VH-VL binders against q54fm4. Designs and how they scored, part 7

Target 1, 189 residues: q54fm4
Amino acid sequence: MSTAPSPTITSPTQTSPVVINKSLICQDSTVSNGVQIAIGTVLHPRSSIIISEGAGPIIIGENNIIEELVQIVNKSPEPMIIGSNNLFEVGSYIECKSIGNGNVFEPKCKILKNTIIKDQCSIGAGCIVSEDKICENNTIIAQTQNSQIQTTSTLPYDHHSSIHMTHLELLHKSIPLFHTIKKTPILEK
Key: E = the ipSAE of ESMFold2; O = the ipSAE of OpenDDE; V2 = 0.75 times the mean of E and O plus 0.25 times the DockQ between their complexes.

## First folded at step 4 (VH-VL; framework fv_daratumumab)

Design s59
Fold by ESMFold2-Fast, scan of step 4:
Structure s59 (fold): chain C 189 residues (1-189), chain A 123 residues (1-123), chain B 107 residues (1-107)
Amino acid sequence: as target 1 above (189 residues)
Amino acid sequence: EVQLLESGGGLVQPGGSLRLSCAVSGFTFSSYAMSWVRQAPGKGLEWVSAISGSGGSTYYADSVKGRFTISRDNSKNTLYLQMNSLRAEDTAVYFCAKDSTVWGELYYGMDVWGQGTLVTVSS
Amino acid sequence: EIVLTQSPATLSLSPGERATLSCRASQSVSSYLAWYQQKPGQAPRLLIYDASNRATGIPARFSGSGSGTDFTLTISSLEPEDFAVYYCQQYSDWPLTFGQGTKVEIK
């Protein structure tokens, strides 16, 4: 018998370590002057991060995924602060005061002005979070036949984190293969 | 080549203690969560315990909680399972398994397994 | 704890036939479900993760489907090496749990 060669692991869950050392911003995305985006955050084609005339800055944390047609808009003179590891799915509209970490905004949801979304929240597709609302940690908002409902999630954070990081790693590998990337400096710490 | 090699199994009397080791090579050990999974003779798979890449988080099946302790030594690339107050029902092949994701706190699918080490609890 | 129930317990088939294996969860696990293959005297092998994604090196004849509480593993045309025990496993909540297994045996 001959000695077999070592196995090769190349799946999305098993691959060479992905080094996330900058943001990935597609050429056809729109980002206003005064927006600060931390390391690892990915902006898909046709996404927009807009500071309205006279408005304060938008500060976005690490490892966020901002998909196509997502609009993040600050119309307030106060800064808009977004944390890390959030997923903004296709066509969602974000006009909040602040967002924490590990949140999911499903397609075409709307987050209206002066809202505060804390951590580990899930805002369902097409749902609307009204002005001035505060969503505590682990809040789930979902659409029923008759109305929007609000519940609380009991799923562990590490499982949600693993899905997000796997998705982020795949995007950092795949997006440069299919899309032209804006030149973005590594954020200083 | 990614390898996981279990050791430390053997025959032990009820109420006794045993420590299992799993020596790993071929990957950055501290970047991956690890699990112990057991299988009693002729029975199915039973998850026993898991530990994060840093060792800061540990999880246990109710059947072993308070009796078993999972730990790791990242400087020695070794995973451990300390088994105390052993019972006949703990008789099984014990496998160590590597989580499939590279970020240490992730508990996804288990993609690489050792061959297992047999633990027999009998008088 | 989340209980996974696999059916049937045993599936007796011939090479070339289609195998359909079921796994049912006592509560929703979303898509956080993996499938493993185990042959006698060997460690388990990961086949499917996240309900439908094939692991590296797994042949195209293996496919997974389902979400929530009802999941299926399908082997489109059994090869001799596919006769084994198959386990589902959830990673939606602690503790992690496996189903009791389905044995696919040659008729």
Scores: ipSAE 0.000, ipTM 0.448, lowest interface PAE 16.8, mean pLDDT 82

Design s6
Fold by ESMFold2-Fast, scan of step 4:
Structure s6 (fold): chain C 189 residues (1-189), chain A 122 residues (1-122), chain B 107 residues (1-107)
Amino acid sequence: as target 1 above (189 residues)
Amino acid sequence: EVQLLESGGGLVQPGGSLRLSCAVSGFTFSSYAMSWVRQAPGKGLEWVSAISGSGGSTYYADSVKGRFTISRDNSKNTLYLQMNSLRAEDTAVYFCAKDYEGWYGIYGMDVWGQGTLVTVSS
Amino acid sequence: EIVLTQSPATLSLSPGERATLSCRASQSVSSYLAWYQQKPGQAPRLLIYDASNRATGIPARFSGSGSGTDFTLTISSLEPEDFAVYYCQQYSDWPLTFGQGTKVEIK
């Protein structure tokens, strides 16, 4: 019979502690046999890592964030190698030859066949990196109203690395609260 | 068997420095976050610092920020705590602790070392 | 920082009795709360994590409950080896914090 207002309890502003002691692979993600994923990498629901029939393996490094609807597909007989600390945002499509470390792939971008993305690159939302292209370290590709442009970043990697690790730790804490996790994570040995 | 062994404690004067080490064995070191927790004589537990498995993220209690630095060498299975500008109130047994093994990113500390005593006095 | 307040400070009981220990957080910690046992001269021992899950090797007489700001550790029937100091610890936000401890002693 009583309705009393409750004070709003706000979550602490600082990041919650989280342990990165495994890869975190959501139950409804799709991962082909033969994919190797190193410790700390997070696969969101509805993400896909697919080895096409007759294609080589996909080897993914540590602490990558692979968001919803991301597709990483190897259609080449050669191995696809992806490094560490990369962020693949919602709906990006990756069919590269190799990706290095600390790259950001913004929503719905496409990385096409035989492409090499080195380190600390940023590929803008909806941008397309054409077949056989090589993106050197610190390359920025962005979409303008009329066209896609390319420039070079001068920002220190340390700044982006700190943001990435904070994001990764938050995901390792939050995803298990809302999603079923695979019991046997895929780990690179 | 999982084991943690601290070393490097001792007597130091106020304003001095010490480096603590924690040697680990029996688990994949790089897969687990680690913490330093201290306990002053006759007092309760106080968390000091934590480091993620990769070493990419470090965290500190307000009482030690700017004075202590946590680090790890995953190739040597060793955790470190560099303590600078030591004060009398830093006197405590310092424990090295491993996060709990689980599939869900739990941060309870399941394995602890024996502790190493740090005494800061003139 | 999140402050954890444990009560009572001291709990005097006899073997075979039920012990109920409380831990209250100044802000919601969801279920990110652990309980530890510490005996004189020893390192702490993890009993409960994520508010209610027993750690490996911990006897069934230990149970944890609660969420948000109010948490309880229950020892259903005290054994002689259970007389110790108990700490709660949150891992919901930085910095990590411990409660001040509850001493369970022989009456």
Scores: ipSAE 0.000, ipTM 0.456, lowest interface PAE 16.3, mean pLDDT 82

Design s60
Fold by ESMFold2-Fast, scan of step 4:
Structure s60 (fold): chain C 189 residues (1-189), chain A 123 residues (1-123), chain B 107 residues (1-107)
Amino acid sequence: as target 1 above (189 residues)
Amino acid sequence: EVQLLESGGGLVQPGGSLRLSCAVSGFTFSSYAMSWVRQAPGKGLEWVSAISGSGGSTYYADSVKGRFTISRDNSKNTLYLQMNSLRAEDTAVYFCAKDYTVFGEGLYYMDVWGQGTLVTVSS
Amino acid sequence: EIVLTQSPATLSLSPGERATLSCRASQSVSSYLAWYQQKPGQAPRLLIYDASNRATGIPARFSGSGSGTDFTLTISSLEPEDFAVYYCQQYSDWPLTFGQGTKVEIK
């Protein structure tokens, strides 16, 4: 039991405090040398974070959830910077310039090169964010009637943050029970 | 070579205050989380506090929360522990220790330790 | 908090003998467990991390094993410098906690 929870984002309405103190990197995930991953981030089995030959580093913040078959690839000589509390759902492809905080990337979406996604954006399943696009805070992109539409979210971030932290707590509890975890994080060889 | 050197320990009266320092050399200080761990005479190790490499996140054991403040000055390669409202049960050798993580926010195992500084809280 | 219980409290042995030290967690810590050696008047020294990996410079006679809630530190053949106190530490959950220690003393 924890009576002094981590200073990580904590919702007073949650039944238990947030206790995220490690990154969980599954053994069958692929992570390139030069990738930096901050505390709490979870890499599911068969996820990949790849630095292409001659490309810059990938720097990933805290408490991200990177699901199965997600590919995060830097092909640019510039660093790729990803913030905190983002959810990358199954099969999404990320080749951005930067991503901020609290974003949701739904299954099989594609974020193309030199794209900037700021904060609290939601990219719908199968949607494609074109090269050089900038998504301002609270942008929603969704696929409807065989076309993509863009709108702005009116939901407060604290609602999304609470759900995300509950999901992270569940993963930190359940993944070690069912999957082999990389014991020592790989930063450089 | 990596070195951690604590200072600032001594005799203090109950209710008093004391500030510990830990001078660091031999690694990129701002890239690593740091911890304070204490050991009362004849007893085991107790984790006290931790701070992220940037100083943006701080962590405290329940026994010291609200009384102790951990901080760091990355420009001076120095870690601090400000100890207020000291009690007899805070009497211990205080060790500073380096977390093994690079750009991770810490709370792992400690790979390098200082020699410790004794704090005695007694009337 | 996760409580770590070490046993025995004291282990009295002679040089050349095998030492086996136990650390049990009140709940699963997976493999997020380290072992430290502390000699009188000195700082702790990291021996083992991630339950079974030897830290740099640690002699081959030291080995760690276990996962979940049951962990063992083994010293295959005690050298005079190995008589010390040994602590386990978990880093699976907050707050970080240590066991109470096992003293390995000369018989």
Scores: ipSAE 0.000, ipTM 0.472, lowest interface PAE 15.2, mean pLDDT 83

Design s61 (at its last look DockQ between E and O 0.16; V2 from the best seeds 0.00; counts 0 for: pae E 14.3 > 2, placed apart)
Fold by ESMFold2-Fast, scan of step 4:
Structure s61 (fold): chain C 189 residues (1-189), chain A 122 residues (1-122), chain B 107 residues (1-107)
Amino acid sequence: as target 1 above (189 residues)
Amino acid sequence: EVQLLESGGGLVQPGGSLRLSCAVSGFTFSSYAMSWVRQAPGKGLEWVSYISGSGGSTYYADSVKGRFTISRDNSKNTLYLQMNSLRAEDTAVYFCAKDYEVWYGFYGMDVWGQGTLVTVSS
Amino acid sequence: EIVLTQSPATLSLSPGERATLSCRASQSVSSYLAWYQQKPGQAPRLLIYDASNRATGIPARFSGSGSGTDFTLTISSLEPEDFAVYYCQQYYDWPLTFGQGTKVEIK
């Protein structure tokens, strides 16, 4: 990395600009022992990250947005690895093998066992990604009343990244105003 | 057996460059953020730079922005600090330090190297 | 940047006495504050994180308290090995900053 994120000064205000320097884990979320969450990732109230009995760890990267009622569950003895800058929208269920970077999981979608979602994929609302499926970069899966359609995204990566970072900054500012944030590792509670 | 070993310190002239290394053992390096912290002779601690476990996020003290670059090689378990355009005020013992844990952000720095001295003098 | 001010600069005490060290932040840092001990020629040692949690292996005589802008490190009964310089450090906002240190010395 040749460049570092610089603090942005948007205006001369009495309050500091929003800085993403830690994870925001809401007090009423559920996180199992053995889950690792990197800097910037936000867990909304009533989200769950669960390691089943005898299962391997869940490792989650930077700047992910995990919304209300999202369930991320590892039932496999193998580690579940999730990358960075992913958006998991309300009620999605994730039981993958791995997820890369910059993906969007729309409301109530389900990602089933041993799936691999690479980068910049978009999984449509209510879609079910079957067991053992591999979604290559830029895959779009959309659900119609009669069928599931898979295509390739034509949107540029920088467009998605910009929207995601704006959303993340808003959450880092707004969530602490309305919700209690966990500060102690789950193992100590 | 968690250990951090710094190297690369020495005497350098103003305007010169130096690269510090920190060799890491005893923990899963890619799971932890790392920092460089310096201490000028007879002075207190000053944070210099931070890098996340993946290397995706880096931060710098204003005094070193544009001159220093923090990086890591997770396959080699090594942290680096590339120091360019060195000034007399950069003279200090430089420590590498491991973030305490990643479950709920960072909680300070629990494992430190023994430090390497950088002297910028003409 | 967030400025941390430690007081007193020097605390002269005898073994067995209670030490109380203060750290005040120029703005709220919530509970994102750590305390370190440093002996001459050595690297710092983490004592307390998240304002009040003792790091692994740290004796029970060390305790931290406070939130927002006012923080305290207490050593209930000083042992000979406790005479050192103590630093507070905030990790609420960038850049990370340390206090100037409090030296605990033998009377």
Scores: ipSAE 0.006, ipTM 0.478, lowest interface PAE 13.9, mean pLDDT 83
Fold by OpenDDE, look of step 5:
Structure s61 (fold): chain C 189 residues (1-189), chain A 122 residues (1-122), chain B 107 residues (1-107)
Amino acid sequence: as target 1 above (189 residues)
Amino acid sequence: EVQLLESGGGLVQPGGSLRLSCAVSGFTFSSYAMSWVRQAPGKGLEWVSYISGSGGSTYYADSVKGRFTISRDNSKNTLYLQMNSLRAEDTAVYFCAKDYEVWYGFYGMDVWGQGTLVTVSS
Amino acid sequence: EIVLTQSPATLSLSPGERATLSCRASQSVSSYLAWYQQKPGQAPRLLIYDASNRATGIPARFSGSGSGTDFTLTISSLEPEDFAVYYCQQYYDWPLTFGQGTKVEIK
């Protein structure tokens, strides 16, 4: 049985310095009109940021990572406000009133309507944050075999921040090499 | 109409401190990044500092790093530049400038104030 | 830092003539380049962003071109009000940097 040599995927090395001074929105992402996205934020392919009919705007802060198949939806007439340095992992569903800074939303978690997530929270994979819930700073929600548990993190924020920024930098370097990027919307002035 | 008005400039001795302000009107302040740019007498433009719309990101020229601090109060529509440990080479007209685009990124500076003169001299 | 070198230092022309200004970067800045006009005693005015996009309210006689390291600002037909100093600026990398300027003066 001739073991076909595994093709060495040579990842193109970005040699040029990358400065995070723009948002990075992939062409195959879906973004409604009225969505505001701050610099550094990355929208992966097949991510969606949707404003329902009659709903308020979605404002997303800086340096967020929105991965594939993430759905951010506002159905409320009130604005949806998302802070900075958040990680939305693959397949997460977000229908919140607001999200603070430095949060992690693990794969396929669901944040239901009118929820408030403050800062430095971690929502585990597949976990569901119920409607109208307020997650205080450093809240951890995790799935066990039988139930969801909630606790409070004692980890320093700085550690998470450094990892996030490294991740972000990598994405800004790599994504444009493999994906078509949308032109940044120019608002009529 | 978009307006930027700098203030706080003046004469200061070396080692002294000044705080510049830039009052803005005519646009949603929090939606735009802002910069300070200075121009020494008879010289070209020099970028000094940048702050994002939310204030979450700041950048400085090496010449002012550690001495100057850029900040903003979005509730007051005001941009600030705290200048400490001033040097003779900091003598310049200081302009505040608005980013061209909303939120999405930096695309240049489309609106500038008239500037405020800072003179550092013994 | 990325150094931008403008040329010529001074350009002497008559009204109605074509002006061509050059800006060269020490390294690639992609298309992250702006052009500004500054008249004596005035604040700079944005002319071009992203190398080739004309800013709002800027006359059609102004055009930008180039990518990477070489950029050009063209004024197709100089008007009396166009005699000023012109600066290029990159926003590809920190720190933001300006060229030393090109003075367009009346011949």
Scores: ipSAE 0.019, ipTM 0.599, lowest interface PAE 7.5, mean pLDDT 88
Fold by ESMFold2, look of step 5:
Parts: sequence; C-alpha cells; structure tokens
Structure s61 (fold): chain C 189 residues (1-189), chain A 122 residues (1-122), chain B 107 residues (1-107)
Amino acid sequence: as target 1 above (189 residues)
Amino acid sequence: EVQLLESGGGLVQPGGSLRLSCAVSGFTFSSYAMSWVRQAPGKGLEWVSYISGSGGSTYYADSVKGRFTISRDNSKNTLYLQMNSLRAEDTAVYFCAKDYEVWYGFYGMDVWGQGTLVTVSS
Amino acid sequence: EIVLTQSPATLSLSPGERATLSCRASQSVSSYLAWYQQKPGQAPRLLIYDASNRATGIPARFSGSGSGTDFTLTISSLEPEDFAVYYCQQYYDWPLTFGQGTKVEIK
C-alpha cells in the first residue's frame, strides 16, 4: 500500500538564510500605547498586551511567540520586562514583574503579579505561578493528578533555541497567508 | 551608570584578523540590542553590524558581510566583533553602541563606548 | 539600501543664531529617524529619536521635525558647545544607514 506523503516544511540544507526583520502583529490583536515590541516577535489573533490605567510600560524582547487569547497585563506602576525567545501558548495569562529568556508558558497557565521568571523555565498547562514567586533558571512547574510540582530541567538551552527559531520562521512565512497584519516600523511600506 | 568599553584594537596587516570586545555594565545587557559603528579617520559614521538582545538575530553592512561576525556572551556582559580578511578600508575607530529596544524607533543608539582604533596597514 | 543626504555640508554661524539642518532619505523612512551630535575626539551623542522626540538630558533648544523623506534638526539659539558635526540615521530598514554629516562651525 502506498502512503501519501505527509505535508511538511522541508529544508534541503540545515542552514537556510531566513531574514526576520520585523514583528508580526496580527490586526486582530490588542496592544496598548506604551508597549514596546522588538524584532521577530509574533502576536497571534485575539492576543492582548494591556497597560492598565496608571501602570508602567511593557517591554517585550525579540522572537517571542504570543499565541491566541494570551493576555499580558501590567497593573503595576513598575515596568514589566519580558525577554526574548519565549513561547506563550493559547490562553495563558501573564501579570509578571519580569520574564527572562527561552521560557515556555503552556496553555491557560497563569503567571500572577510581581512574579519573576528567569530563563529556560517551563510552566505547565493550567499551572499557576503564585504572586511574588521567583522561578530560577531551568524551573519546570507541572500539574499532577493532585498538585503542582516543581523540578529542574537539564536540557541544553542551545537545542531549545534551535527548535524555537524553526517554529518562529514557519510562523513568519505562514501567518500572513491567513491573517491581516499590522504595519511595523522597519518594514512599513 | 551605564558604561561601554571597547578593547582589542591595534595595528594589523591586510588579510589579518582581529577580535574586538565591548564590556558592558549598568543595565540588563540581555534586554538590549547592540551595534558596532565605525568611523574612518576624518570621515563620517558607518554602521557595521547589529545583534539582538538574545543573540538570535544578526545583521551586517554589505561592506563587511562574510568577513565580520558579531556575537555576544550575555553571561559575561560582553559584545564581540570578529574581524577576518581585514582590508585597508577597514581602518577606523570602532564604537559599540546600545541600540534601540524596539524598531518602532523608541530609542536610537543611546549609549556609546569610547571607541577602539583598528589600523590595517602593511 | 536607504541613502540619507544631509545639507548643507557645512554651516558657518555665530553663537545665538538659529541652525537648520536637513536630512533627505532616498525613500520613505516613516518617522524612524534619529539625530546625533559628535564633538571632536568624542563618541556620538543621541539628540533626537523618532524624528521629533528629544532624548533624555538633551537641551530644549534642539528640536526635530519631518516624516517620510524630509527631516530637519533645528537648534533655536546656538551655544558655544553646539559647534560639532551632526548625523541623521534611519532605522526603518536594513542596513541601518547614516547621513554623511553636517558640520556646524563658528563663523
């Protein structure tokens, strides 16, 4: 029996040149005045980045992936700082003080006020990072049948970075095919 | 106090190599992009290269592409420029600069180092 | 690449006079243009970003205007310390580019 080939994105080389020179911000996203978003970050439809009245700015680094229904909200007068290469999966809620680099926030997790998430952390689906908590580098928070658990990952950062960049490159190619995109300052035409 | 300090400049023969370093203090290095900008003696400014805060995105001027490599070590708060196949026209003062945080133009290159001189001469 | 052309090349004025420096882009850069000042033997200093916003610590006599292709830096009343070279720089598209500079010198 002959099997049909699976639809895949294939690369004939391991080092294809990809130029990511803009943020990719879907029209159907909400972004407050005072939000700064660096090159490469992707905002999916219906995501929101909101500065509450009287709150400080939100500064978001490069190459983040912000999926649908994600809410990033600053209610503090202090700046909220989010680093680079983070993945915010569908419906996650973020009210942190700061988030470092290379973190994964699985669907519907909640990152509550005044939290600090450092680097290479994974916050499991539906998990809650309680107010004022500090997650050190490589922290994994996951849901078991009865409770949340916390452990430490040993996976290499460089390997995660490669997987993330491949995902990001696909999104930059594919999302404009299906969604209206807000103009960005580097590539405004 | 934000400080940028370049080092590693000097006299090099054509075709040689040199590695510049920029030591950074006074801000969260990993949150900001960095650029190298050069200025030949008596000439204007020329942008050379850019690296994102994470190091995931790099860009180069056509005049240096393929010969120069920008990199950063965020754990050591250090920016680098590896310069290979040097030519006489690469002779310049090289500045490192803290670059804009978002390309909406929120900032320009708002903090610069003192510069380090690279001379390419036989 | 986007070419920035500054005019005049040299502006000879006396203290107290108004200086007007022009920067023209070869294509639209929207409002993504910065101005820098460089004094002899020093690194450049950011004056203006986003075409019209004064950077922190920059005196009110410096102002920027324009969008698209035509930009202006104005120094309302020259002080002795303002005699320097001024560069415009675009950050609309790669590669980043500077103008060739305008020298403001004492008459």
Scores: ipSAE 0.000, ipTM 0.486, lowest interface PAE 14.3, mean pLDDT 83
ESMFold2 (binder alone), look of step 5: mean pLDDT 93; pTM 0.948

Design s62
Fold by ESMFold2-Fast, scan of step 4:
Structure s62 (fold): chain C 189 residues (1-189), chain A 123 residues (1-123), chain B 107 residues (1-107)
Amino acid sequence: as target 1 above (189 residues)
Amino acid sequence: EVQLLESGGGLVQPGGSLRLSCAVSGFTFSSYAMSWVRQAPGKGLEWVSAISGSGGSTYYADSVKGRFTISRDNSKNTLYLQMNSLRAEDTAVYFCAKSEWLLPYYYYGMDVWGQGTLVTVSS
Amino acid sequence: EIVLTQSPATLSLSPGERATLSCRASQSVSSYLAWYQQKPGQAPRLLIYDASNRATGIPARFSGSGSGTDFTLTISSLEPEDFAVYYCQQYSDWPLTFGQGTKVEIK
């Protein structure tokens, strides 16, 4: 059945809220068969989610933002599990074992094999998270002139979550205006 | 080998009930959505109902909503269509069909179909 | 309630000729359109999904094109086994709907 959105009673000067009821997958992104992507997640143009030959599935949660030139690759026979509300910025490379919720991967960072990133972590631009590393909740990794440093964030998750949802709503509104989109199939979950 | 085999069709009077079954073999049944599609004599295809792999979501054409119930038993690799309050216009060959929804935007059509079972509703 | 309208209702052609079948949707279905072939007394056979992708085992002479509301199935050179009824089907929204069919018959 065709859906008609229910009217929201608002003043003439107010902007109607953005409703996120589907994933937004750009037509020129590359996604392997066997990848599962939950509702709300946005794949920008030229992003890639790849299951290597003989590798296990990739399961991605809700409301993730996967930007241009991001590569998420599973080369392991084990499943790769990614949670919700994560931001993968331009050119980041992800070959983890698992990622939790609310993480930020800044441009061109690399997350290497068997890595576990839990929740609310920030991986700085160009940083490399080595093989087998575990990043506990609220871990910050940043690059200095001579080395990478690691610290713990004290910022509330509510602050990060609000920024992420605002960004996601903007993408759901703006991307269809400038890019060809594949619709989410009706029977997905 | 992937195969779907329908059964349960027959002659029934208006207002009666009938239950169709579709026995499945050759694939992991619980991983795939299933549909019922019907075809009245000399007419085209009409989608009737669909059920998700887990059985948690069901969908119906308006013409059958409230009268037909789709269900599945994943332990027995069997799909069902319970048809109640049957009408003359429900007369058709009923096909079961497998669908593949592996990714949110990758639907591979109905790639495997059963042979169909004839349901005739007449006085 | 997306309505699919197929044209023509009947195509009368000879083996070796090109067949072009049209399917028009009442509203955009993006690329979420499949094509099926049905021979008398048989179940439908999937030919094309996602508007232009050939299903497994389907010969290269079958091709699909289009997006939005206008779609085409082309059979580049008809073989004897290709004379059948062809249906388009959308899976963009519930309920799933089929076109009324195009019969390809021998001239």
Scores: ipSAE 0.000, ipTM 0.452, lowest interface PAE 16.9, mean pLDDT 82

Design s7
Fold by ESMFold2-Fast, scan of step 4:
Structure s7 (fold): chain C 189 residues (1-189), chain A 122 residues (1-122), chain B 107 residues (1-107)
Amino acid sequence: as target 1 above (189 residues)
Amino acid sequence: EVQLLESGGGLVQPGGSLRLSCAVSGFTFSSYAMSWVRQAPGKGLEWVSAISGSGGSTYYADSVKGRFTISRDNSKNTLYLQMNSLRAEDTAVYFCAKDYEGFYSLYGMDVWGQGTLVTVSS
Amino acid sequence: EIVLTQSPATLSLSPGERATLSCRASQSVSSYLAWYQQKPGQAPRLLIYDASNRATGIPARFSGSGSGTDFTLTISSLEPEDFAVYYCQQYSDWPLTFGQGTKVEIK
């Protein structure tokens, strides 16, 4: 349902009305039949959520940010479940089994088949999470000059949650100004 | 057909309470923010309160903060306004209104109920 | 709070004439402005949202323009049913506010 931003001492003052009361699905995004998207989630232009032939549904939670050229693809007969408050940055490729809450997928990262990413993980730009891998809560994967490294986050989630909700509020205000939003028919089908 | 039907208005003494209801049909209620707007006899429109589609965010005019509570029951397609500590200046027709789902219009109101009269008088 | 000032308070015109109604905000509301029509004993009817977009079912003679602090509602040629009170409303900041209204009456 609805999520309020965690308060922080450093939260910026916001004066314009921004209420997260619906999902924003840009007209030029591609979404397969059978995809379920919960309230507040934003799909940028040229993002794609695709169910392959014979695959199970994709269920996406609340308040996710899915940026341009992101591809979320289910090729498995099992459902793909994505939680809430995740940020998928430009060009990331997602073919997981499941993703939890509050994760950040930096530009052009790849999450391969049958992976499980739990909560508050950060996957670095261009990093690849191999097939069948499990990323526990607070996992950080980052690219060095010579290799991909894995460590554990020490930053508090409340701080990250506030940043994410501020970003969401700005997108809910700004995206409709510059992009056409898909209209949902009121009539029952 | 999209319709909003207000009920619960009436005569009440100063300091009293009333609960207004707005029954909704013809659209997916949980997908839209809702507002209460009032109009005193012979005067203009005054926004009173608003609630997000999920019910998680509520907003109030300063004149009613601490006295009025907006809520919704999405399973029953009903919007509520609980009005406590009523004053003579709260006398007005109270309209229920649906948020418009156009471009960036949040809390522009495209569908309105017929209104219900609340009279606060001794 | 953002104060909306409508002018004129009353506009006396004949059918077929052009009506121009102004709404000025005490601070910028960008394009987050709507216009409503209200007839006696009736609920308001949305005419224009996001400053210039005509709501569904609203005749082409109604148009909105402006941004920031200065907004205009134009009725190109008044029909008998257009004589009513018109309100502007901003949704740029909390609390939501309405102008005091402009009454368009038959001369």
Scores: ipSAE 0.000, ipTM 0.454, lowest interface PAE 18.0, mean pLDDT 83

